# VHH binders against DNA replication and repair protein RecF (recF): the designs that were tried, part 41

Target 1, 363 residues: DNA replication and repair protein RecF (recF), of Pseudoalteromonas atlantica (q15zz5)
Amino acid sequence: MKLDSVQIRNLRNLQHVTFKPSHGVNFILGINGSGKSSILEAIHYLGFGRSFRTSKHKNVIQNEQESFTVFCECLEDSTTQRLGLSRSINDTVSVSINGIKGNKVSDLVSLLPVQIFTPQSSDILLGAPKLRRKYIDWCLFHVEHSFLTCSNAYSRLLKHNNALCRKQQVGYANPQRVYWTDLLAQYGSELTEFRNAMMTRLIPLITSNLAQFLPEFCVEISYYRGWEKGLELNEALTKSADRDYKNGYISVGPHKADVRFKISGKPAQEVLSRGQLRMLVAALQLATTQCLMSYTQKTCIFLLDDVGAELDAAKREVFIDRLLESNTQLFVTAIEEHQLEFIDKYQNKKMFHVEHGQVREES
Short names: E, the ipSAE of ESMFold2; O, the ipSAE of OpenDDE; V2, 0.75 times the mean of E and O plus 0.25 times the DockQ between their complexes.

## First folded at step 22 (VHH; framework vhh_podentamig1)

Design j2 (from z3 with S35D G54D; at its last fold request DockQ between E and O 0.64; V2 from the best seeds 0.78)
Fold by ESMFold2, fold request of step 25:
Structure j2 (fold): chain B 363 residues (1-363), chain A 121 residues (1-121)
Amino acid sequence: as target 1 above (363 residues)
Amino acid sequence: EVQLVESGGGLVQPGRSLTLSCAASGFTFNEYDYDWYRQAPGKQRELVAFIYGDSTLYADSVKGRFTISRDNAKNSIYLQMNSLRPEDTALYYCAAETIDWFTGEVSTDYWGQGTQVTVSS
């Protein structure tokens, strides 16, 4: 669904902001500190239940306030959808869907697929494998109805099995260790099947996008499932058991998976410039947007933070053009108007100016 | 303010049944998943059963004998314990957990005080 109206209360310097975005492209201009990234943070909260800027939720609440709230309206075939999220200083999250409270965050975020491109987005390639796992899993969450249940079961069983390893490390054996490890293997194998199927769908899309975004390189994409080739997961867990109990954690399984990007046998991050890495990330995120549309009837809300700092002028235009071709609702922030001189070609657009935490639509 | 209160424990003979209850207050019940744990004398605390969404998981030692359930209207979690054995003697705890949909991080946010179950001939 696309946003028709957004209301933000007590989020950073945004005391009370209401605006009605275009279903196409929304350009948000303001100096650093004006509140433009905080507008993206509010929309991101609707799609993730968390901030992209901080893990400390109290830092998002406006000073001396008890909570922040983000609310939106989406019109879908004669029906208005009303979605809201509130986060309090005591760490309470409240989700409202069409006036019904008590929903899980996952219920809300499943309705609003959101992606974000920021100065930190290259961390997908430069950072730890968990960021690349989250890339796959975001797409699975929105595309595969049963994925979340499987993922949650695996996470809970992993926590339990890690705790059993720590008990064994200090001499307390659980006689049910094999039973718990076999359950972990069952859910881990299912999780891996989801991810293998998703990678099969994503690789052709990424490859096609790279032909346009990074034509001078052939990027080899592979998925490492997190354990030795040729073994079933239960066999791998049995083989690693003595080491895992000595070290206090499970060392094999889909929680150790990774996506590898190589150019001529070397990791892509060792070959590509910073600007080229950003284009690889853009190709990845366009691929998940395309996959979402192909396998569901969903469109993506896409947030481009500080576009002038991340992409040169030619690359900005190409990326925005490709996102718009995917029927995506775009929100783009910039500091200086000259960074957006190409925007006159877009017909379905709105321009917003942000000053001192206040938002004004350009006439 | 926030509490999980277990009840229903007691002394029973082997082969009999008990139902444990855990009443939750001070937080939004439906936003959490729930566990039962137990700790026998001289042993480490162990997971007995877990309920999340429509799914349940059980320790091998209790599978087929114990059933975890929840009643969202009553903000309560239950553990039906059938065919009790002396080895089931333990202090039983209720716990509330969250799992982050995006990161998969599991947090145990609240614990009950426990209710004693003693199975003795």
Scores: ipSAE 0.770, ipTM 0.917, lowest interface PAE 1.1, mean pLDDT 88
Fold by OpenDDE, look of step 22:
Structure j2 (fold): chain B 363 residues (1-363), chain A 121 residues (1-121)
Amino acid sequence: as target 1 above (363 residues)
Amino acid sequence: EVQLVESGGGLVQPGRSLTLSCAASGFTFNEYDYDWYRQAPGKQRELVAFIYGDSTLYADSVKGRFTISRDNAKNSIYLQMNSLRPEDTALYYCAAETIDWFTGEVSTDYWGQGTQVTVSS
């Protein structure tokens, strides 16, 4: 879906903001502290149920206010959807879908695929494997309806099995342990199948994107499922059982999965410069957008925060062009107009100025 | 104040049925999934059942006999226990769990005080 209108109330310095974005690219200009990132944060709440800037919702609520609210009208297949999210200082959340309250955040998120590119986005390559799992799982969440149920089951079973590993009274041959481990294996195998299928689709897209974004490099992409090749997950769990009980956690399974990027046999993060790593991340995120489009015909909302600081002019333009080709609704923040010198080439665009928490559309 | 309050426990004969309730307050009920645990005297706490979305999972020992359900309108979780056995005697707890759908991290945030179930002839 694409955003037709956005309303923001009491979110950081945004007391009351309303704007109608273009279905193409939206440029948001303003000085530091003007509220540009706050606008993106508001949209991010609609797509993720949380901020990309903080884990504490209370810090996002405007000073002296009890709650913030983000509301949007979206268009999909000539149908208007009304979506709203509110967070209060007591960490309660309220989600409304077409006037109906009491919905889960996940219900809202499922309706609005959102991605964001920030300086921290490079952490997908530099950080822990869980970030790369998140990369895959975002795409699965939006394209595979059964994924969330499977993933949730596995996560809960994993927690329980970890707890069993920590209990001294539960022996290896305990029927209860065997039962719970078997369930873990069942859902873990299913989860892995989802991820394998998704990676099979993503790798060609990523590779294609990299040919344009990083033509000077050949990046090898591989998926590690989280346990030894040639074994079923149940076999792997059995094989590691003594160790796992000794350590107090399950050491094999899809929760240990990873995506590996190599250049000439070396980890990509050791070879690539800061700017090149960002382009790799851009290629990854573009790929998920492309995958979403091809699989579901859904449009993705893409947020680029402080694009002038993230990419050089040529790379910015290429990235934006490719995103738009994938039918994304794009929001791009910048500090100065010169950072967006190529803006005139876009026909379907709007420019917004943010000043002191106010948003003005440029006529 | 966050509260989980269990009720419905009691003394019953083997083969009988009992329904436990867990009433939640002080947090967004729909944003959580829920578990039933039990602890028998001298034994460790064990997971009985959990509900995530519309899906459920059960311990092997109670599968086919117990049913976990939720009523979002009443902010309540239930455990229907059929064909009760003496080995089902325990203090039963409800718990509220959150899951980060991005990371898969699960957290048990809240626990009830428990309700006693005694199955005896």
Scores: ipSAE 0.893, ipTM 0.964, lowest interface PAE 0.6, mean pLDDT 93
ESMFold2, look of step 22: ipSAE 0.762; ipTM 0.923
ESMFold2 (binder alone), look of step 22: mean pLDDT 80; pTM 0.781
ESMFold2, look of step 24: ipSAE 0.744; ipTM 0.909
ESMFold2 (binder alone), look of step 24: mean pLDDT 80; pTM 0.778
OpenDDE, look of step 24: ipSAE 0.887; ipTM 0.962
ESMFold2, fold request of step 25: ipSAE 0.728, 0.757; ipTM 0.904, 0.918
ESMFold2 (binder alone), fold request of step 25: mean pLDDT 80, 79, 79; pTM 0.776, 0.775, 0.777
OpenDDE, fold request of step 25: ipSAE 0.874, 0.877, 0.875; ipTM 0.960, 0.961, 0.960

Design j3 (from z3 with S35N G54D; at its last look DockQ between E and O 0.60; V2 from the best seeds 0.77)
Fold by OpenDDE, look of step 22:
Structure j3 (fold): chain B 363 residues (1-363), chain A 121 residues (1-121)
Amino acid sequence: as target 1 above (363 residues)
Amino acid sequence: EVQLVESGGGLVQPGRSLTLSCAASGFTFNEYDYNWYRQAPGKQRELVAFIYGDSTLYADSVKGRFTISRDNAKNSIYLQMNSLRPEDTALYYCAAETIDWFTGEVSTDYWGQGTQVTVSS
């Protein structure tokens, strides 16, 4: 879906903001502290149910206010959807879908695929494997309807099985342990199948994107499922059982999965410069957008925060062009107009100025 | 104030049925998934059942006999226990859990005080 209108109330310095974005690219200009990132944060709440800037909702609520609200009207297949999210200082959340309250945040999130590119986005390569799992799972969440149920089951079973590992009174041959481990294996195998299928789709897209974004490098992409090749997950769990009980956690399974990027046999993060790593991340995120579109015909909302600081002019333009080719609705923040010198080439665009928490559309 | 309050426990004969309730207040009920635990005297706490969305899972020992359900309108979780056995005697707890659907991180945020179930002839 694409955003037709956005309303923001009491979110950081944004007391009351309303704007109608272009279905193409939206440029948001303003000085530091003007509220540009806050606008993106508001949209991010619609797509993720949380901020990309903080884990504490109360810090996002405007001072002296009890709650913030983000509301949008979206268009999909000539149908208008009304979506709203509110967070209170007591950490309660309220979600409304087409005037109906009491919906889950996940219900809202499922309706609005959102991605964001920030300086921290490079952590997908530099950080822990969980970030790369998150990368895959975002795509699965939006393209595979059964994924969430499977993933949730596995995560919960994993938590429980870890707890069993920590209990000294539960022997290896305990029927209860065997039962829960078998369930873990069942859902873990299913989860892995989802991820394998998704990676099979993503790798060609990523590779294609990299040919343009990083033509000087040949990046090898591989998926590690989280346990030994040639074994079923149940076999792997059995094989590691003594160790796992000794350590107090399950050491094999899809929760240990990873995506590996190599250049000439070396980890990509050891070879690539900071700017090149960002382009790799851009290629990854573009790929998920492409995959989403091809698989579901859904449009993705893409947020680029402080693009002038993230990429050089040539790379910015290429990235934006490719995103738009994937029918994304794009929001791009910048501090100065010169950072967006190529803006005139876009026909479907809007420019917004943010000052002191106010948003003005440029005529 | 956040509260989970269990009720419905009591003394019953083997083969009988009992329904436990867990009433939640003070937090957004729909944003959580829920578990039933039990702890018998001298034994460790064990997971009985959990509900996530519309899906449920059960311990092997109660599968086919117990049913976990939720009523979002009443902010309540239920455990229907059929064909009760003496080994089902325990203090039963409800718990509320959240999950990050992108990271898979699960946290148990809230616990009830428990309700006693005694199955005896």
Scores: ipSAE 0.892, ipTM 0.963, lowest interface PAE 0.6, mean pLDDT 93
Fold by ESMFold2, look of step 22:
Structure j3 (fold): chain B 363 residues (1-363), chain A 121 residues (1-121)
Amino acid sequence: as target 1 above (363 residues)
Amino acid sequence: EVQLVESGGGLVQPGRSLTLSCAASGFTFNEYDYNWYRQAPGKQRELVAFIYGDSTLYADSVKGRFTISRDNAKNSIYLQMNSLRPEDTALYYCAAETIDWFTGEVSTDYWGQGTQVTVSS
């Protein structure tokens, strides 16, 4: 879906903001502290149910307020949808879809595929493997309707099996242990099949994008499923059982998977500069955007925070052009107008200025 | 105020059936997945069944005999227990949990106080 209108209430310094974005590119100008990233954070909440800046939702609520809200009207197959999300100081989430409450966050976010590119997006490459698993899983969530049910079952079974390991670690053996491990293996194998298929789709796209963003490097991309090659997951769990009981957790499976990027046999994060890592991330995120369009025809909402600090001018333009070719609605923040010298070429665009939590559209 | 209230427990003879109910109030029912747990005296609490989306999973000891279900219109979760055995004797708890759609983090947010099931001649 593409956003037709956005209303934000009591989110950081944004007391009451309403604006009608372009379905193409939206440029948001403002000095640091003006509220421009908070506008992206509001849209991010609609697409993730969470902030990209903090795990502490109370820090997002405006001072002296009990909650924040974000509402939008958006297009889906020429039909307008009215979507809303509120977060309260008591950790309560409220989701509204066309005026009907009582929805799961996953119901809302499935309607609004959102991606974000920030100065911190290189953490996908520099951080723990779970960040790279989330990269794949975001794409699966939006592309494969059965993925979330499988992933949730695996997560719950993993928690249960870890608890069984801890109990056995202290001498309490569960007679149903093999039954629960077999269920974990069943859902873990299915989850791995989803991820293998997605990586097969993504690797060619990433490789093609890298020809534009990092032509000087040959990046080898591989997926590690989280256990020994040549074994079924059930067999791997049996092989690791004694270690898992001693340590109190399941040590093999798709929760241990990773995506690995290598240059000449070394991890790419050890070879690439910070600017080059941002180019690799851009190639990754363009690939998931391309995959979404190719397999679902869904619109992606793409948020580019602080574009002037992250990408050189030529690569900014290429990245934006490639995103727009993928049926994407873009929101781009910048501090100064000169960082956007290329914008005259875009026909379907709007410019917004942000000062002290107020938004005005440039006429 | 948030509550999960179990009911339907009691004393039954082996081979008989019993239906446990769990009524939820004070929170958005549809946002959660639900479990039944049980704890016999002197034993560890064990997972009996859970319902997530349209799917169910059961402990091996109750598979084929117990059925978990939910009724979103009544904000209620049920455990149909057939062919009861003395080893099913326990305090049965209803629990509400969330799994974050993006991170996969599993949290058990609310617990009921339990309803006693005793299977004895």
Scores: ipSAE 0.749, ipTM 0.908, lowest interface PAE 1.1, mean pLDDT 89
ESMFold2 (binder alone), look of step 22: mean pLDDT 78; pTM 0.764

Design j4 (from z3 with S35T G54D; at its last look DockQ between E and O 0.60; V2 from the best seeds 0.79)
Fold by ESMFold2, look of step 22:
Structure j4 (fold): chain B 363 residues (1-363), chain A 121 residues (1-121)
Amino acid sequence: as target 1 above (363 residues)
Amino acid sequence: EVQLVESGGGLVQPGRSLTLSCAASGFTFNEYDYTWYRQAPGKQRELVAFIYGDSTLYADSVKGRFTISRDNAKNSIYLQMNSLRPEDTALYYCAAETIDWFTGEVSTDYWGQGTQVTVSS
């Protein structure tokens, strides 16, 4: 779904903001500190239930307020959907879908696929494997109906199995530990099948995007499933059991998975410059957007924070063009209009100016 | 004012059934998943059953005998306990948990005080 209207209350310096975005491209202009990224943060909350800037929801609430709220209206199949999320100072979340409260965050975010490209997005490549797992799992969440149920079961079983390992460290061996580990293997194998299938879909898309973003390089992309080749997961868990019980955690499985990027046998992050890494990330995120459209006919809301700092002018235009080709609703922040000199070519666009937490649509 | 309140425990003969309930208040019931735990005197706390969405997981010791369910309209979860054995004697309590859709992080946010189940002849 695409946003028809957005209302933001008490989020950082945004006391009360309402605006009606274009279904195409929305340019948000303002100086640093004006509230540009906070507008993206509000939309990001609708698509993730969390901030891209902090894990502490209290820090997002405007000073001396008890909560923030983000509300939107969306068009789907000629019907207006009304979606809202609020977070309070006591970290309570509230989700509203068409006036009905009591929904899970996952119910809300499944309706609004959101992606974001920020100055920190190269952390997907430079950071821990969990960020690369989140990349593939975001796509699975929106594309595969049964993924969340399987992923939740695995996560809960992993927590339980880790707790059993820790109990054995202090002398308590649960008589059901093999049963729980076998169940973990069952769901872990299913999770891995989801991820393998998704990587098979994503790799050709990423490779195609890299031909335009990084034509100088041949990037080899592979998926490490989290345990050695040639073993079923239950065999790998049995093999590691004594070590896991001694150490207090499960050491093999899809929670240890990674996506690996190599150029001429070396990790891509050791070869590519910072600007080139950002282009690889752009190719990755375009690929998930393309996959979402191809397999679900869903469109994506895509947030580009500080586009002038992230991409040179030619690459900015190419990236925006490619996102719009997948029927993406796009929100782009920039400091100055000259960073967006190519804007006249887009017909379905709106410009917004942000000053002191206030938003004005340009005619 | 957040509360999870268990009820339905008691003294029962082996082979009989009990239904435990856990009533939630002070938070949004439908946004959580729920686990029943039990702890017998001198024993470690153990997981009995977990309900998430329409799906359930059970400990091996209770599989086929116990059924976890939820009623969103009553803000309650239940544990139907059939074919009770003396080994099922324990303090039973429920917990409200979240699994983050994006990170997979599992948090136990609220705990009940428990209800005693005693199975003896």
Scores: ipSAE 0.815, ipTM 0.936, lowest interface PAE 0.9, mean pLDDT 89
Fold by OpenDDE, look of step 22:
Structure j4 (fold): chain B 363 residues (1-363), chain A 121 residues (1-121)
Amino acid sequence: as target 1 above (363 residues)
Amino acid sequence: EVQLVESGGGLVQPGRSLTLSCAASGFTFNEYDYTWYRQAPGKQRELVAFIYGDSTLYADSVKGRFTISRDNAKNSIYLQMNSLRPEDTALYYCAAETIDWFTGEVSTDYWGQGTQVTVSS
């Protein structure tokens, strides 16, 4: 879906903002503190149900207000969807879909694939394996309808099995333990199958993207599923049972999965510069967008925050071009107009100026 | 104020049925998944059943006998217990849990005080 109109109320310095974005690329200009990132944050709420800037929604609510609201009209296949999300100071949430209230945030999120590229996006490479799992799972969430159920089951079973490990009152050979472990293995195997399939799709796309974004490097991409090769998950869980009970947690399974990036046998993050790492991340995120489009025909909303600080001019242009080729609706923030010198080449674009929490479309 | 209040417990004979209820207030009910736990005297807390979305999972000991369900309109979850056995005697708790869809992190945010179920001839 593409955003046709956006309304924001009481979100940080944005008291009341309404704008109609282009279905192509939208450039948002303003000085630091003007509210550019807040606009992206509002859109991010629609796509994720949360902020990319803070874990506390109360801090996103405008001062002295009880709640903020983000509302949009979206267009897909000539059908208009009306979507709204409100967060209150008491941590309650309200979601509206086509005038119906009481929907889950996940229902809203499922309708609006959103991605964001920020300075912190490099953490996917620099940070813990969890972030790379998150990368895969975002794509699965939007592409595979049964993924969420499977993933939720596994996560809950994992929590329970970890608790069993910690209590140590039930021996690992206890029938009850065996039962829960078997369920964990069942859902874990299914989850892994989803991830394997997704990685099989993503790796060629990533590699293709890297040929353009980082042509000077050959990046090897591999997927580690989270347990020993040649074993079924149940076998692996049995093999590690004594250790797991001793340590108080399940040490094998898809929750230990990882994606590895290597250049000449070394971790990519040890070889690449900061700018090059960003391009690798860009290639990754572009790949998920491409994958989404290919399998669902859905369009992705892509948010680029402070692009001038993240990438040089040539890289910015290439990234934006490739995103638009994948039929993304793009929002790009910048501080200075000169950072966007190449914008004239785009036919389907809008320019917005943000000042003191107000948004003005440039004519 | 956030509350989970269990009800429906009592003394019953073996083979009988009970329905437990857990009423939630003070938070967005639909944003959570829910779990029933039980704890017998001198024993550890045991997971009985949990509901996530429209899906359910059960402990082996209660599978086929117990049914967990939810009513979003009433902000309540239920545990239908059939064919009760003396070993089902316990204090039953409901819990509200959240999950991050992309990270898989599960958090138990709220607990009830429990309702006593006693199965005895």
Scores: ipSAE 0.879, ipTM 0.958, lowest interface PAE 0.6, mean pLDDT 94
ESMFold2 (binder alone), look of step 22: mean pLDDT 85; pTM 0.835

